# Ledger of designs, part 37: VHH binders against F-box protein At1g48060

Target 1, 365 residues: F-box protein At1g48060, of Arabidopsis thaliana (Mouse-ear cress) (q9lnf6)
Amino acid sequence: MKPQEEEEKNENMARKRSKSSSSLSIPLDIATDIFLRLPAKSVVRFSCVAKHWSSITTAPYFTNSFETRPNLLFFFKEADRFFVVTVPKPNRRPNESVSHTSSQILDSYQTPYPKHSCFTIKTESVHGLICFQRGTKPIVWNPTMRKFKPLRKPDKSWESLTVFLGYDPLERTHKVVAMPCDKASDECRILTLGSADQESWRTVKTNYKHHPSRGNRKNNYGPCRCINGVLYYLAEIDRHRLIGKFAFLGHSNVKNSLPMWVLEGEKKGEWSTYNFLPLSHYDRRLEFHFKLIGITNDGELIYVPNTVFKTFEVIYIDPIRKTFSLVKYEGVADKGFRQRNGLGEDKPLRGIQYSPNHVETLLSL
Short names: E, the ipSAE of ESMFold2; O, the ipSAE of OpenDDE; V2, 0.75 times the mean of E and O plus 0.25 times the DockQ between their complexes.

## First folded at step 14 (VHH; framework vhh_7zox_3)

Design z3 (from y1 with S54E; at its last look DockQ between E and O 0.20; V2 from the best seeds 0.00; counts 0 for: pae E 13.8 > 2, placed apart)
Fold by ESMFold2, look of step 14:
Structure z3 (fold): chain B 365 residues (1-365), chain A 122 residues (1-122)
Amino acid sequence: as target 1 above (365 residues)
Amino acid sequence: DVQLVESGGGLVQPGGSLRLSCVASGFTFDSYSMGWVRQAPGKGLEWVSDISYEGDTGYADSVKGRFAISRDNAKNTLYLQMNRLKPEDTAVYYCAAQIEITWDNEWEFDYAGQGTQVTVSS
């Protein structure tokens, strides 16, 4: 009897479809907990496998809860390619004065570099994002998600500006701040990333006309630091250099005026200093082969080699505890890395930029 | 010791040409971006032109189309060809080196030379 056999086959196919759909119905709260415990690269990889997992890993409650330990980000351009490497910061050894260790890199990738683009002026990494400038056009980068997001110019009439990136921990939002830097001004522009409305620049007045110092790559300090919703940056008022302070905690809405604190040693406030020992104190030979590029959030000085050829070693110094750590990172700059990435084997890597204190974030741009 | 030695300056009539040279020693020349800045009498420093270690060039608007920067890494030498010179180009020209050029073309020099005088007068 053929009709019965045909009907039974159709019912079996319906059951198979039901079984496969049921196999994909893991409860959201359980899946979320599992994903929050995985490394960021694993979360990204698994979210590419199924739409359900991608929906979990891109949701605001997940991305706001996901946090990794600070790392050192290391990136450079070669031809039309943009290379990105993440290396772990070593564990702090408060009772160990000198250490030499080896470590693996955490991740590396390459992407096409936009033609005729120069991403040479950048902010520090702030809660997983970095902001570049192309002239007066800011570009936000999420190295974890491998995404660039160009922003509208803050003001079409500005011929020169400095861009800052901040994070409001109460609102859990990033803010991009732009100030003109070729003349003193009491106005800046602020843009809140990820707002429900179309992202737009709003004007905010400061207490004083000033202009910020421009960032450069030689010292790798960047033009600013954002600490607990307060932006600290170098600035000038009446030819005196000072540290500008701009608080934007809880002020993501439109507000035409925010207070600015100005610190100047001769008039108000007091700064304490600590004199750090130079690299030559620890080994005189190192001072000619390494340069200071920044400071970790824990207060450690970071020195990188002047030339990255076949090895990559980084020195971390805690100047308060007077500890010295040299870490050789494997999986970068060596023959294998160069061969996998089509790089020349007999030339140093060029144009390397570093961002200390980088945390991985799944935030969608 | 690091040395940057400029030459090729002098007196020239308006509309004339000069070729400046800067010979570098004491550092790895091809790892540095190189440039020219100038200082007119009674004025501050003005960026004129630069060339990255990859060979990308940039020019101030006041010299664009008249000046041409180039480098010869084999001879550790930086050049500036200056054509159609104007009295406003009168200045001391300094050769400068920086590991990386900033976004805003403002120079923070790692090394700079002693300068060569260019005078453009009728």
Scores: ipSAE 0.000, ipTM 0.174, lowest interface PAE 13.8, mean pLDDT 69
Fold by OpenDDE, look of step 14:
Formats: sequence, structure tokens, C-alpha cells
Structure z3 (fold): chain B 365 residues (1-365), chain A 122 residues (1-122)
Amino acid sequence: as target 1 above (365 residues)
Amino acid sequence: DVQLVESGGGLVQPGGSLRLSCVASGFTFDSYSMGWVRQAPGKGLEWVSDISYEGDTGYADSVKGRFAISRDNAKNTLYLQMNRLKPEDTAVYYCAAQIEITWDNEWEFDYAGQGTQVTVSS
């Protein structure tokens, strides 16, 4: 009984190690729950690994449910590189009138400067998106997704326009609003982001001919704010300054109201002017080195340095509680940061722009 | 060494035209945003126009519709066509490299030329 038959049996058993790639198919609901608990950066990474995961993370139900804490975003351009840094808002210390603390950054990255993009910010961060404008061309940016979406000119005949970014809470969509700013007009163009027709501008008429302000380079985050689905913007009628209201909800009627810039109550629509103590009240030296860029959602004034060299500090002032907080963010603009990013050691960071109250969104542009 | 050399300035009558040129050297021109700033007598520096390395252009409101910025990367040259000139346009015009314009900050640049005088007078 010849020994040859035994050897053949052993070889055939070895081959049937069927790579049961048990694709551990995580149920969709469990996967969704897991992803909702992950940092945005991680979710983005996972979405790149598998198509199945990408289908989850790009689904409207997921993107609409994904929420992050508001942070401070700043970004700058160096030659053909675009640098983005996210720093956390410090926790309030209610028992300390004056505090000096240190914090780490949350995230930083660089990307090639996008083609056909402008480095001039036009709007604050609105539900995770930022709008730029060069000439008559608006550009929407998702910092989380590192994507830029250039938009078409709203109207071919318009020579000068201003662009606003808003969010419709009912439709859960971002909307870009464009208005001419070289002349008084009652015409608006609205583009809804995320729609199949992202390239089509809808025409909307306002109740009055007005001259929206384009803003100036010294103003914070442009002349527009989006609050609960309503755009508030500075405009002029017959040389009188007014605040325009553009509601995304239901009636696209722009109502002109005169009252100034601080919405005290969401419900009452009452604007109050707060006389804030100048930064010099806290430290005279700081007034020359810091500038106001905005207010946090919880009511703290945000002061950032005029020039960033080796250190990056932000001042948070609660005008009601009269608290002062200086936060030094480590890992920004220092020698290590510069070396890692191939930046010069002895020159200030240039062209820094800031976006307070920035939240992350996974919206695909 | 970085060099920016402006030319094309001069005396013109109101309503006239000039074309400024700036020749750049010492850096990778096609990777930089470029622009023009000007300084009128007794005034500070004012941004006039800029152009990205991709050709995206911006203009100050005071010059919009009258001035046109362009670049020739093959020649490392920046241009400013100035039409319908006004007395208020009288200034020294400077070519600027790596010009950045932010919303919350004033414009910045890394390098500037020696400037060229533009005088608009009857």
C-alpha cells in the first residue's frame, strides 16, 4: 500500500483555508452610533477607507446629526500652502476674575492653496462652512473636509456684489445669498448648497432697493451674521445705514430695521448696544497688540494678536462677569510648528484670518 | 535677493491712462500672489489691486472698473493698466509680492519695490 497517497491528502487540506474574510459587517445602526462619537477627523479618515463607511458618513441623516463644540479656527496662506489651525475655547472659570492659562491646539493641517480661490474671508463660520469671495466669485470652504467649492457668478451683469452665507434650520441647508453692492437694488440671488442644482441661483426680490455693505478690511467677519436662519447685514438706503434682515424661513422678505448689532434675545428680536470696556481697562499694553474679532456663543469677547510671531495668545473677556482670560496656545507659531511646516523662524505669520465659533461639518461640497 | 522693479509711471492728465509694470526676481514668481499698493502725499499706504498665482483678481473700490491687474508668469512681470485716471490716483505705486488681504486685518506683503510715481494733473 504505497506511501504516495498520504502526501496528497495533506496538501489539499492546506489550500482550503478559505480566507473567510469575515468582513465583520458592523450593522449600520451600530456603525452610525460609533461614528457619531468619533472626532470629525477620524470620521473623515474612516470614510476614505471603505465605501460602505463613506455611504454612512455622507448620508444626510448622519451629517445632520454630527455635532461638535464651537472652536476658534485660524488660517493663513504661505505661498502656495494653506495652513489651518483649530484651537479650543477655554472653559470658563467663574471664580477667577483674571486668569492665565495654556492650552494645546486641537488640530492643524496644511493643504495646497486651492485653485481659483480667494484668501479673503467674507463671512463667519456658519454651521461649519466659510465663504470667501474674489471679485464676483464666491467660494465655499469646508475646513473639516478640506474642500473648496467655487461658485458661479450669481449674475453675469453684476460688476460688484457681496456674498453672505446662511443656514436654514428648517431645510437644514446652507444658502449663499448674493446682492449687488455697487448700486441700490432689490434683487438677490440665492444658491442652496448640497442640492443637485448647486449651480443654479434663484432670484429673490427684496421689499426695498438697498445697498448692502461689502464691509471693510477692519471689520470682524464681514457685515453679515446668520442667527437662527436669519441673515442680518448692514445696508444703506438713501445714505442711511440700516440692518437688513433676510429670513430663510418661509418668507424671503428682506426687512430693513435700524437697531444696532447685539441680539439679546432670540425670541424678542431685540437688539441692544453694549458698551464694552475697552481692552485697555484690563491692561493698557494689550490694546495695541490685540484686536477684537468677535464674540463666543456664550458671550465672551475674543481678542487675537495683531501679529503672530513665536507665541499665540487669545484673550477672552466676559463683559457681564468682568472676567479676563489670557490663553496661550502651545504648538502654534513656535519653533516646532515652523520646522514641521517648513516655515521661516524669524518672520511673523502673515495674513492670518480667524473664524470664531467654528463647528465641524461633514457636509460634502 | 528678492527684487521688484516698477516702471511705467509718469505725468498724465485727468482721464488719461498709464500702464505700470513690475519685474520680479529672486523668488518663484508663479507661486506668489502679487499686487499693487500706493501711497498718496500725506496719506498712508493703500491697497490698490492684487492677483493670485491662479489669476484671481481683486480691486479696491476706488479703482474698480478703471484699473486692471494682470501677470505674465513667463516674464515674471506684473502689470497694472490704469484707465480714466483721476487726480486722487496721484501716488507712488509699489509692486508687492505675497500680498495677502484679510477681512479682519489690513493687507500685508512680504516684499515691495522702490515704487513708481504716478501724477494725475491738468
Scores: ipSAE 0.016, ipTM 0.418, lowest interface PAE 6.1, mean pLDDT 81
ESMFold2 (binder alone), look of step 14: mean pLDDT 85; pTM 0.859

Design z4 (from y1 with T28E; at its last look DockQ between E and O 0.58; V2 from the best seeds 0.00; counts 0 for: pae E 2.7 > 2)
Fold by ESMFold2, look of step 14:
Structure z4 (fold): chain B 365 residues (1-365), chain A 122 residues (1-122)
Amino acid sequence: as target 1 above (365 residues)
Amino acid sequence: DVQLVESGGGLVQPGGSLRLSCVASGFEFDSYSMGWVRQAPGKGLEWVSDISYSGDTGYADSVKGRFAISRDNAKNTLYLQMNRLKPEDTAVYYCAAQIEITWDNEWEFDYAGQGTQVTVSS
């Protein structure tokens, strides 16, 4: 879908082309096409070298056209450093019910992280951004641009809150949504990123007084999904659980199946229950080494390791075709990676956070 | 009904050796990563060594080359061979399952034993 949009935008760019300077510079439409074909890290590097290139890469047309396929984001901290790794989902489907393959990571980097932040309280990746919080202060993160942006507290009187992240496809803007989680409320705060009122929270009333449900403390407190500009989240109304159009991903003590709820018919609000084969079906020893973190946009269950010793492996399960795929990713956790990053060669990686379905974005925070 | 029972601690001279054992029951031992943490007098917990369900090992820098972790899944037993012991190794050693660290730098375990004392003194 992106090639067609790029072709249309390139046609419009060519029709709107103006005379450039009579220098040896590359015409803007050609330079833009070159930049759109480069990996995101290359675009950032070139932008730092020349102001002409920076003008192209920051133009709204370029930033709106630049997207990548969904990836798995993998991040952890060690000592005083924050490590980020981008892992591709292999495009090729296995032809067998069980397969083992290898692949390469797309990118990795390390950076100082915002002090006193809790990355276990975070949103999913929404159009390339992730939001987490430091107490009641939300912090927006663009992993592609390697930037963190703290936001003002939504309300100074709130003692606790849950933060959600959404994307409005009509405005082409991200929305940060905050709700009190210690009391039922019909009021939330919304902040639009990238506008003149970026630091201003506005009040929006909901149809019902409700209380957003908290997720697991160890991983994610506020499970939610943003689909076509609609935020789906778990909530409670008068002690009744509202499964507000969100897939429940959990672990079951049923040995032959994993129950989950999958969103059915967004407008209808219908839900279906599906049973999936657990990891123990394939190898019982995997069950305690790998954890379920989500489902890809094309319906595959994603299992990731709790602790990474020498190799980084991810398991993808297609619950409809009943296939199992284990992918070993090169370029992380190995001897070379550890030496380059000053990590202990015999020290397992721990405390790893994951965000599936991550798309790279050049959006400036 | 989960139990982790450590044994094999004691008093040794510097340069000596000890072998710690941990007998596990009440869970599927061969599916868990197992390891050792220790607590020296007046100090917090310190990770020592891990062994994964598949046999991959990890060691803290302070013990690498001197300690060797192993497991016997048929006996549900975890071992730590401790060689060239130093006074700094004096601690209570705990057997633990699924050693993890929180974002607050606190150690967590699915299961842990009650510990065995190791004292290195001359």
Scores: ipSAE 0.470, ipTM 0.827, lowest interface PAE 2.7, mean pLDDT 72
Fold by OpenDDE, look of step 14:
Structure z4 (fold): chain B 365 residues (1-365), chain A 122 residues (1-122)
Amino acid sequence: as target 1 above (365 residues)
Amino acid sequence: DVQLVESGGGLVQPGGSLRLSCVASGFEFDSYSMGWVRQAPGKGLEWVSDISYSGDTGYADSVKGRFAISRDNAKNTLYLQMNRLKPEDTAVYYCAAQIEITWDNEWEFDYAGQGTQVTVSS
């Protein structure tokens, strides 16, 4: 009676531990809520990990709901590298007329400098996007997504043009506006970003022939501001300087005005002229080393250094409260920063461009 | 009138030394970052060194460890000590105030001198 048969049965219960990859399918709503609470950098990282998450973070409902605090963005090139640094705006100290503080940077990264690209900044950061111009072609940049989108020339016949970036709050879309600047013209080209037809320029006529200013290479933001869906830009008519007004939803009006105009937040459309104390009022030497780049959303003037050696400092002046704040940002231009980024120890950082009031966007270009 | 006057250039053998001086007038020298740029024959303008108003210094990689920039605000004078000179250092050297660079890699200055010739040759 053959004992052999018993042994074989036992082996085969190899427990198919079905790795139920319980794909912890986080409900869409919960996932959305979680992502909305994460830093943009984290959201971008997660988007790269799973297609499902990418579908959430690229959805218009998510991108439109994602909001960050305004920060100061600055960037510079070194050889074939493009450096981007984000620094926080300091909290106001209402009780101190003069303050010196230190702050850490929020983020920094480097990316390859786009080949054959000479970037001239044309606009401030507009809802998280920045517009450059290379020759006659606009380039839109999303610093958060680290993506550059070169655009087609608005008109083949245009030899010289200026480009502005705006945001339409009604349509919740970015729009690029291009105008010739070599001659007086009433023609504009508008391109809407994020659409399937983002390569198509729409023609719009202005009420008057004018010469929009292209600005100079030294100026941050170019000669344009987008405020509540309206572009304000410098232009000339018959040798008179004026501020052009271009509303995405309305009529463009050209107003003759020379002074620095500040749009008063309380009353739509009212501009006030402020006499600011010069930087030399606080320290005579500062006037030669710092330049005005803009104003924070809360009304502080932003002064940044022309050249950065070992330290990076920004000056914030409240002209109403007459407060002066010098903020030293740690982790920029110092030995550690240079070493981490493979920069020379004894080379000043030059050609830095700044974007105040920069918010992060997850918009795909 | 703003003036920047360079001096100290000349002919020197490889391995030799020169000291350039730049005397500034007509502007607030002590409030400016100052520096040196050079132009070799057939080449574009090259940044050499800067010194900030606070005394921070910067050097191009090509001259680092060999050149030393300094300033005397009481004399409105900028200096460039050049040691271990090489034939590649042959150029016209310009003193400049507030050296900047554009995104197109063009150098800009608020003020610049007429330059002094430095020739390094055997």
Scores: ipSAE 0.515, ipTM 0.791, lowest interface PAE 1.2, mean pLDDT 84
ESMFold2 (binder alone), look of step 14: mean pLDDT 84; pTM 0.848

Design z5 (from y1 with Q98M; at its last look DockQ between E and O 0.62; V2 from the best seeds 0.00; counts 0 for: pae E 2.9 > 2)
Fold by OpenDDE, look of step 14:
Order: C-alpha cells, then structure tokens, then sequence
Structure z5 (fold): chain B 365 residues (1-365), chain A 122 residues (1-122)
C-alpha cells in the first residue's frame, strides 16, 4: 500500500488561500467626506477607477456639496487642440497701492477641440459651467469634467439667437435661456440641464418685445450675468439699452471713464452706476493691450492681455482702494509651457477666452 | 486721420529677398502692437508676424526663420525683412495695428494699410 498518495494532498490545500481581497469598503459617509476634501481633478480620477466611487461622485448630494474657490480660467484653441489653464487670484496686499507679483498656475490641460466646432463664448462661468454658441446652437462646457454638450437649436425658425446660462438655486439646476436677437421678440426658450428631458426647450414669453444683445467677439462673457438665480442681460427696446428687467443704460459718451453697473440691494433690484478710472490712468500703454473681462468676487477689476507672447500677466485693480496689482503667472506661455505642449516658441497665443470667478463642478452633462 | 502706408513689395525670384516698410501716422504708434498679415489669391487673411509694444516678436510657422519683423518707434515705421522667398509667399501684405484673432479664427485689427503686392515667381 504505496506511501506516495499522501504527499499530493497537502500541497493542494495551501494554494487556495483565496486572496480575500478585503475590499476595504470605506463606509460611504467616510468616502464622501474624503472626496469632498480632495481637488476636483483627484475626484474625477477616482471616479474613473471604480464604479463604486463614480456612484458617489455623480450623486446629486455630492455634486451639490462640492465647492471650490473661484479662480480665473482661460482657454484657447491651437489647431485641433483646446488648451485650458486655471490661475489663482493672488491675495490682496492691502498696504500696497501698486504691486508686481508672481504666481504659479493651478492647473493646465489640453483636450481635442471638438470637430466642426467654431463656437463663441456667451456667458461667464456659472456654477462651474460655461456656455458657448455655434451659430444657432448652444454648447455647454464643463471644464472640470472636460466635457462638451451640444444642444439642439431652440427654435427651428430662429435665424439669429443669443444664449444665456443661469443657475436656479432653488432647483439647483442650470438653465440655458435662448432668445432671438435679429428682431424684437417676447419669446424665450429655456432648457434645464440635468433633467431627463435635456433636449426639450420650454417656451416662455416675456412681458415685452425686446432685442437681447448678442455681444461682440471681444467680450468674453457676453452681455449677461446670473446673480442669485436671476438672469440680467443687455437688451434694447426702441433703441434704448436696458440691463435686465428694467435698468436703463444711459448713453455715457464719456470715452475716459469706465462705467460699471452694480446691483445694489439684491432684493430691490436697484442698479448704481460707478465711474472708475480707466487702465490708461496707471499706464497709457496698457489700455491698448489689456481688456477688461470682469470683476472678482472681492471687487477687483480683471484686465487680461489681448495677445500673449512670452509671459502671461493679469492686472487686478481695486477701484475703491485704488490699488493696482500686476500678476505674472509662471508656467504659462513661457518656453517650458510651449515645449511641454508642443507649441511654437515664437508664436503668440491669441484668441484667449477668459472666465473669471470660475468654480469647479462635477456635474455630468 | 489714421494712415498705414506699406512699401517695398514687388516681383522677386524664388530664394530672393524683400524688405517691406510700413509708415504709420494719425495714432500713437509706440503704444500699439504692430504686425503683418497677408492674403494670397483665393485665400483668406493669414497672419504673418507681429511685434508687441514691448518688442516681443511672433511668426507664423510658414515664415519662421525666413522673415524678421522690427520696428522703429522714432520713425513710426514697421519693417518686415523677407528672406528666402517662396512662391507660396505670394500675397498682398498688409501692415496692421493691434492684430487679434477671434474665437472663430477670424483676424481683426484696429488699423490696416492698403497693402503691398509681393510676387514670388521664376
């Protein structure tokens, strides 16, 4: 009775130590808390790694709770590439009337430019989304998620239209508003993003016929703002320029002043006009090379260059404190940036679009 | 009145050289970035080169290493030295102030000249 049979049995038992992949199932609550503390970029990466994580990061409770600091976003097209750069606003130095500082960029990436997409920016960043327009079709972009969502034409009969992006704080939804701009009209189309019916435009009538302004190509943000769920936009009625509901824009022919309309008292919808010193007050040459793109949440005017050569500089002016800050952002447009991104060394960056006060959102389009 | 007057164009053989000049008047020349754009027959406006108010220079890939832009603020004059010219360089060349590219790849400028013809042909 041959002894050989006993040895084989023992070896086979050792191997089945099933790697109980102790899936360290981090409790959902803990995972959520961790993700809320991570940069958006990291959250997006994690969401791509596991379905379980994706379920958390795509949940409305998470997306609604995820908040980031406002930053300056700029982006440009180079051939078939779309470049996106995020730069921080420097901290104010209250004791300096004039300052020159340097800052690093927060993030930069490139993505393929959507084919056949010549689009113009129409709105500022609204709760992390930016709206473009290609012809008669809106395009919504989430810079954080690096996704573009083309929308259907709001109305087949419309030949020319303008598009605005708003956010409804009650419903916690983004809304795209479209209006014809070739003729006076009281018709609006509204599309709610994130809804099951994202492709359906709702018809809304305004109380008056008007010509909403489409803006011009030099204006980065279009002629609209969304403030606390209310969309304010520039329109014309009988050759009178109006802001939003009822604010009359007087013809300030004053070439040497920067008129700014400020919403005073959110509840009353009162607008005040402020005249600020033009950029030329600080340096005559700057006026020709920089353009105003908006105002920071802390009340600083943001001036950005029309063309970027070797350096990227932004000017922040506090009109109340009368402070001037020139910030040079390192890592943009310099030799290193160009080399890393396969850009020519002697080719200026042009056609840069900007979005001030940009926050990141994980909203899936 | 704002004027930009180009000169120096002409007929040249392949491999030849030309120097374009643009004299500006009616605006503060030293405060503007200046540049050259060109339009070939049947083609749209193409950016060639520009020089910032601070002296930074840029070149299209097609002309890099062959063309050199410069300016003399005391003379309100913009220059474009064109070397090793090719038939593909044949175009009307325009001097322009404040060249910008729009988001839809259109070129805009505050001021532009009437242009000077450059023809490169054997």
Amino acid sequence: as target 1 above (365 residues)
Amino acid sequence: DVQLVESGGGLVQPGGSLRLSCVASGFTFDSYSMGWVRQAPGKGLEWVSDISYSGDTGYADSVKGRFAISRDNAKNTLYLQMNRLKPEDTAVYYCAAMIEITWDNEWEFDYAGQGTQVTVSS
Scores: ipSAE 0.354, ipTM 0.697, lowest interface PAE 1.7, mean pLDDT 82
Fold by ESMFold2, look of step 14:
Structure z5 (fold): chain B 365 residues (1-365), chain A 122 residues (1-122)
Amino acid sequence: as target 1 above (365 residues)
Amino acid sequence: DVQLVESGGGLVQPGGSLRLSCVASGFTFDSYSMGWVRQAPGKGLEWVSDISYSGDTGYADSVKGRFAISRDNAKNTLYLQMNRLKPEDTAVYYCAAMIEITWDNEWEFDYAGQGTQVTVSS
């Protein structure tokens, strides 16, 4: 019986009552459902205009339920500006072995970037967050909310470190992990991100003394993956050993294969080796212009340009089906984009950092 | 076994022209983006121009409209035509492959040559 709404009686009466106010009120549960279906930037805009709507969009239930499809982020510096661009992963795989398509960017923005500041990008995107480090100071970034949160140094006595970002699916919290990287250690520091006014690093012992492999300056990140609450990373023991268990994307000098180490099952601890065709197999002229940055959650290899001159193109390769897809993204690197953002028309975009598999999140830092 | 050999530098008067060449060997030239960086006396490296594997070009503001970069993939050679030269263009010019900038504003390359001196007298 629909007329017998005992718990919604006050909401129904409020919805039908109008005087002096020029707008209708929307019941809280309906507003929540509407916001869960909107794009992230629309939710952010509506949260800025009304405080009670902000309480809906910042509540743990809402932020934990909000989910978008994975995207590719790229970001770069130019003068005193920090530019961020989001492009969609191709929605459908073509029924062809080779395809060339065009797509639009999803979003772009810029923020001030002090000329004398240097960030090192060391993590992949994990549940919508990315962690920079600046020397020994970690900085967490939510690209969706356009917020940075500097963290306290893990240990003031450490002169160098590497940070990693993970996600605990049981607690539904992010963890920042720091390790010394200039000498082997059996200690690391872990910080849980949360809503408290202050966050603390705790010390965790590891089973072996080791140190993580350094990232290179071109990529500004160390190799790391978080899978089902387990952080896997490349490290050194005895200077010549690597910790197994990672799926590795190798930069191969072999012309007819590209080695990959794949974790087949966490319960059994099994590893497999697969050889994939190199990029030069598909188009010889692309071999050095594009670099392999990772793999999509769907198993496609992602190749991105080193420098972006006039067009931004990304290559997706399914190594099992042996398909090749080149996507030209419009709305970036072209004359219009450069003019809107005050960029030089004849200056290539360079120093670009990429984060595949980025999911938008409304998490407040 | 990678080599980049620059030539064509020299002394020119302001307003003059000069053509630099860079002959490459030991790598697949037509798959690389190539370019020029320069270093004036007492200064750091400055990017001048580059050209992608597909022929797209880029120029620093200080040389735009005066310099023209080109490549001849059949000869594994990169060129820089420099017109309307100014005393500020005086520098050692280096041929480089895969010009990149780090987040701390340091220029990096996969390969670079030993340089050729360009002097524009004032």
Scores: ipSAE 0.439, ipTM 0.797, lowest interface PAE 2.9, mean pLDDT 73
ESMFold2 (binder alone), look of step 14: mean pLDDT 82; pTM 0.822

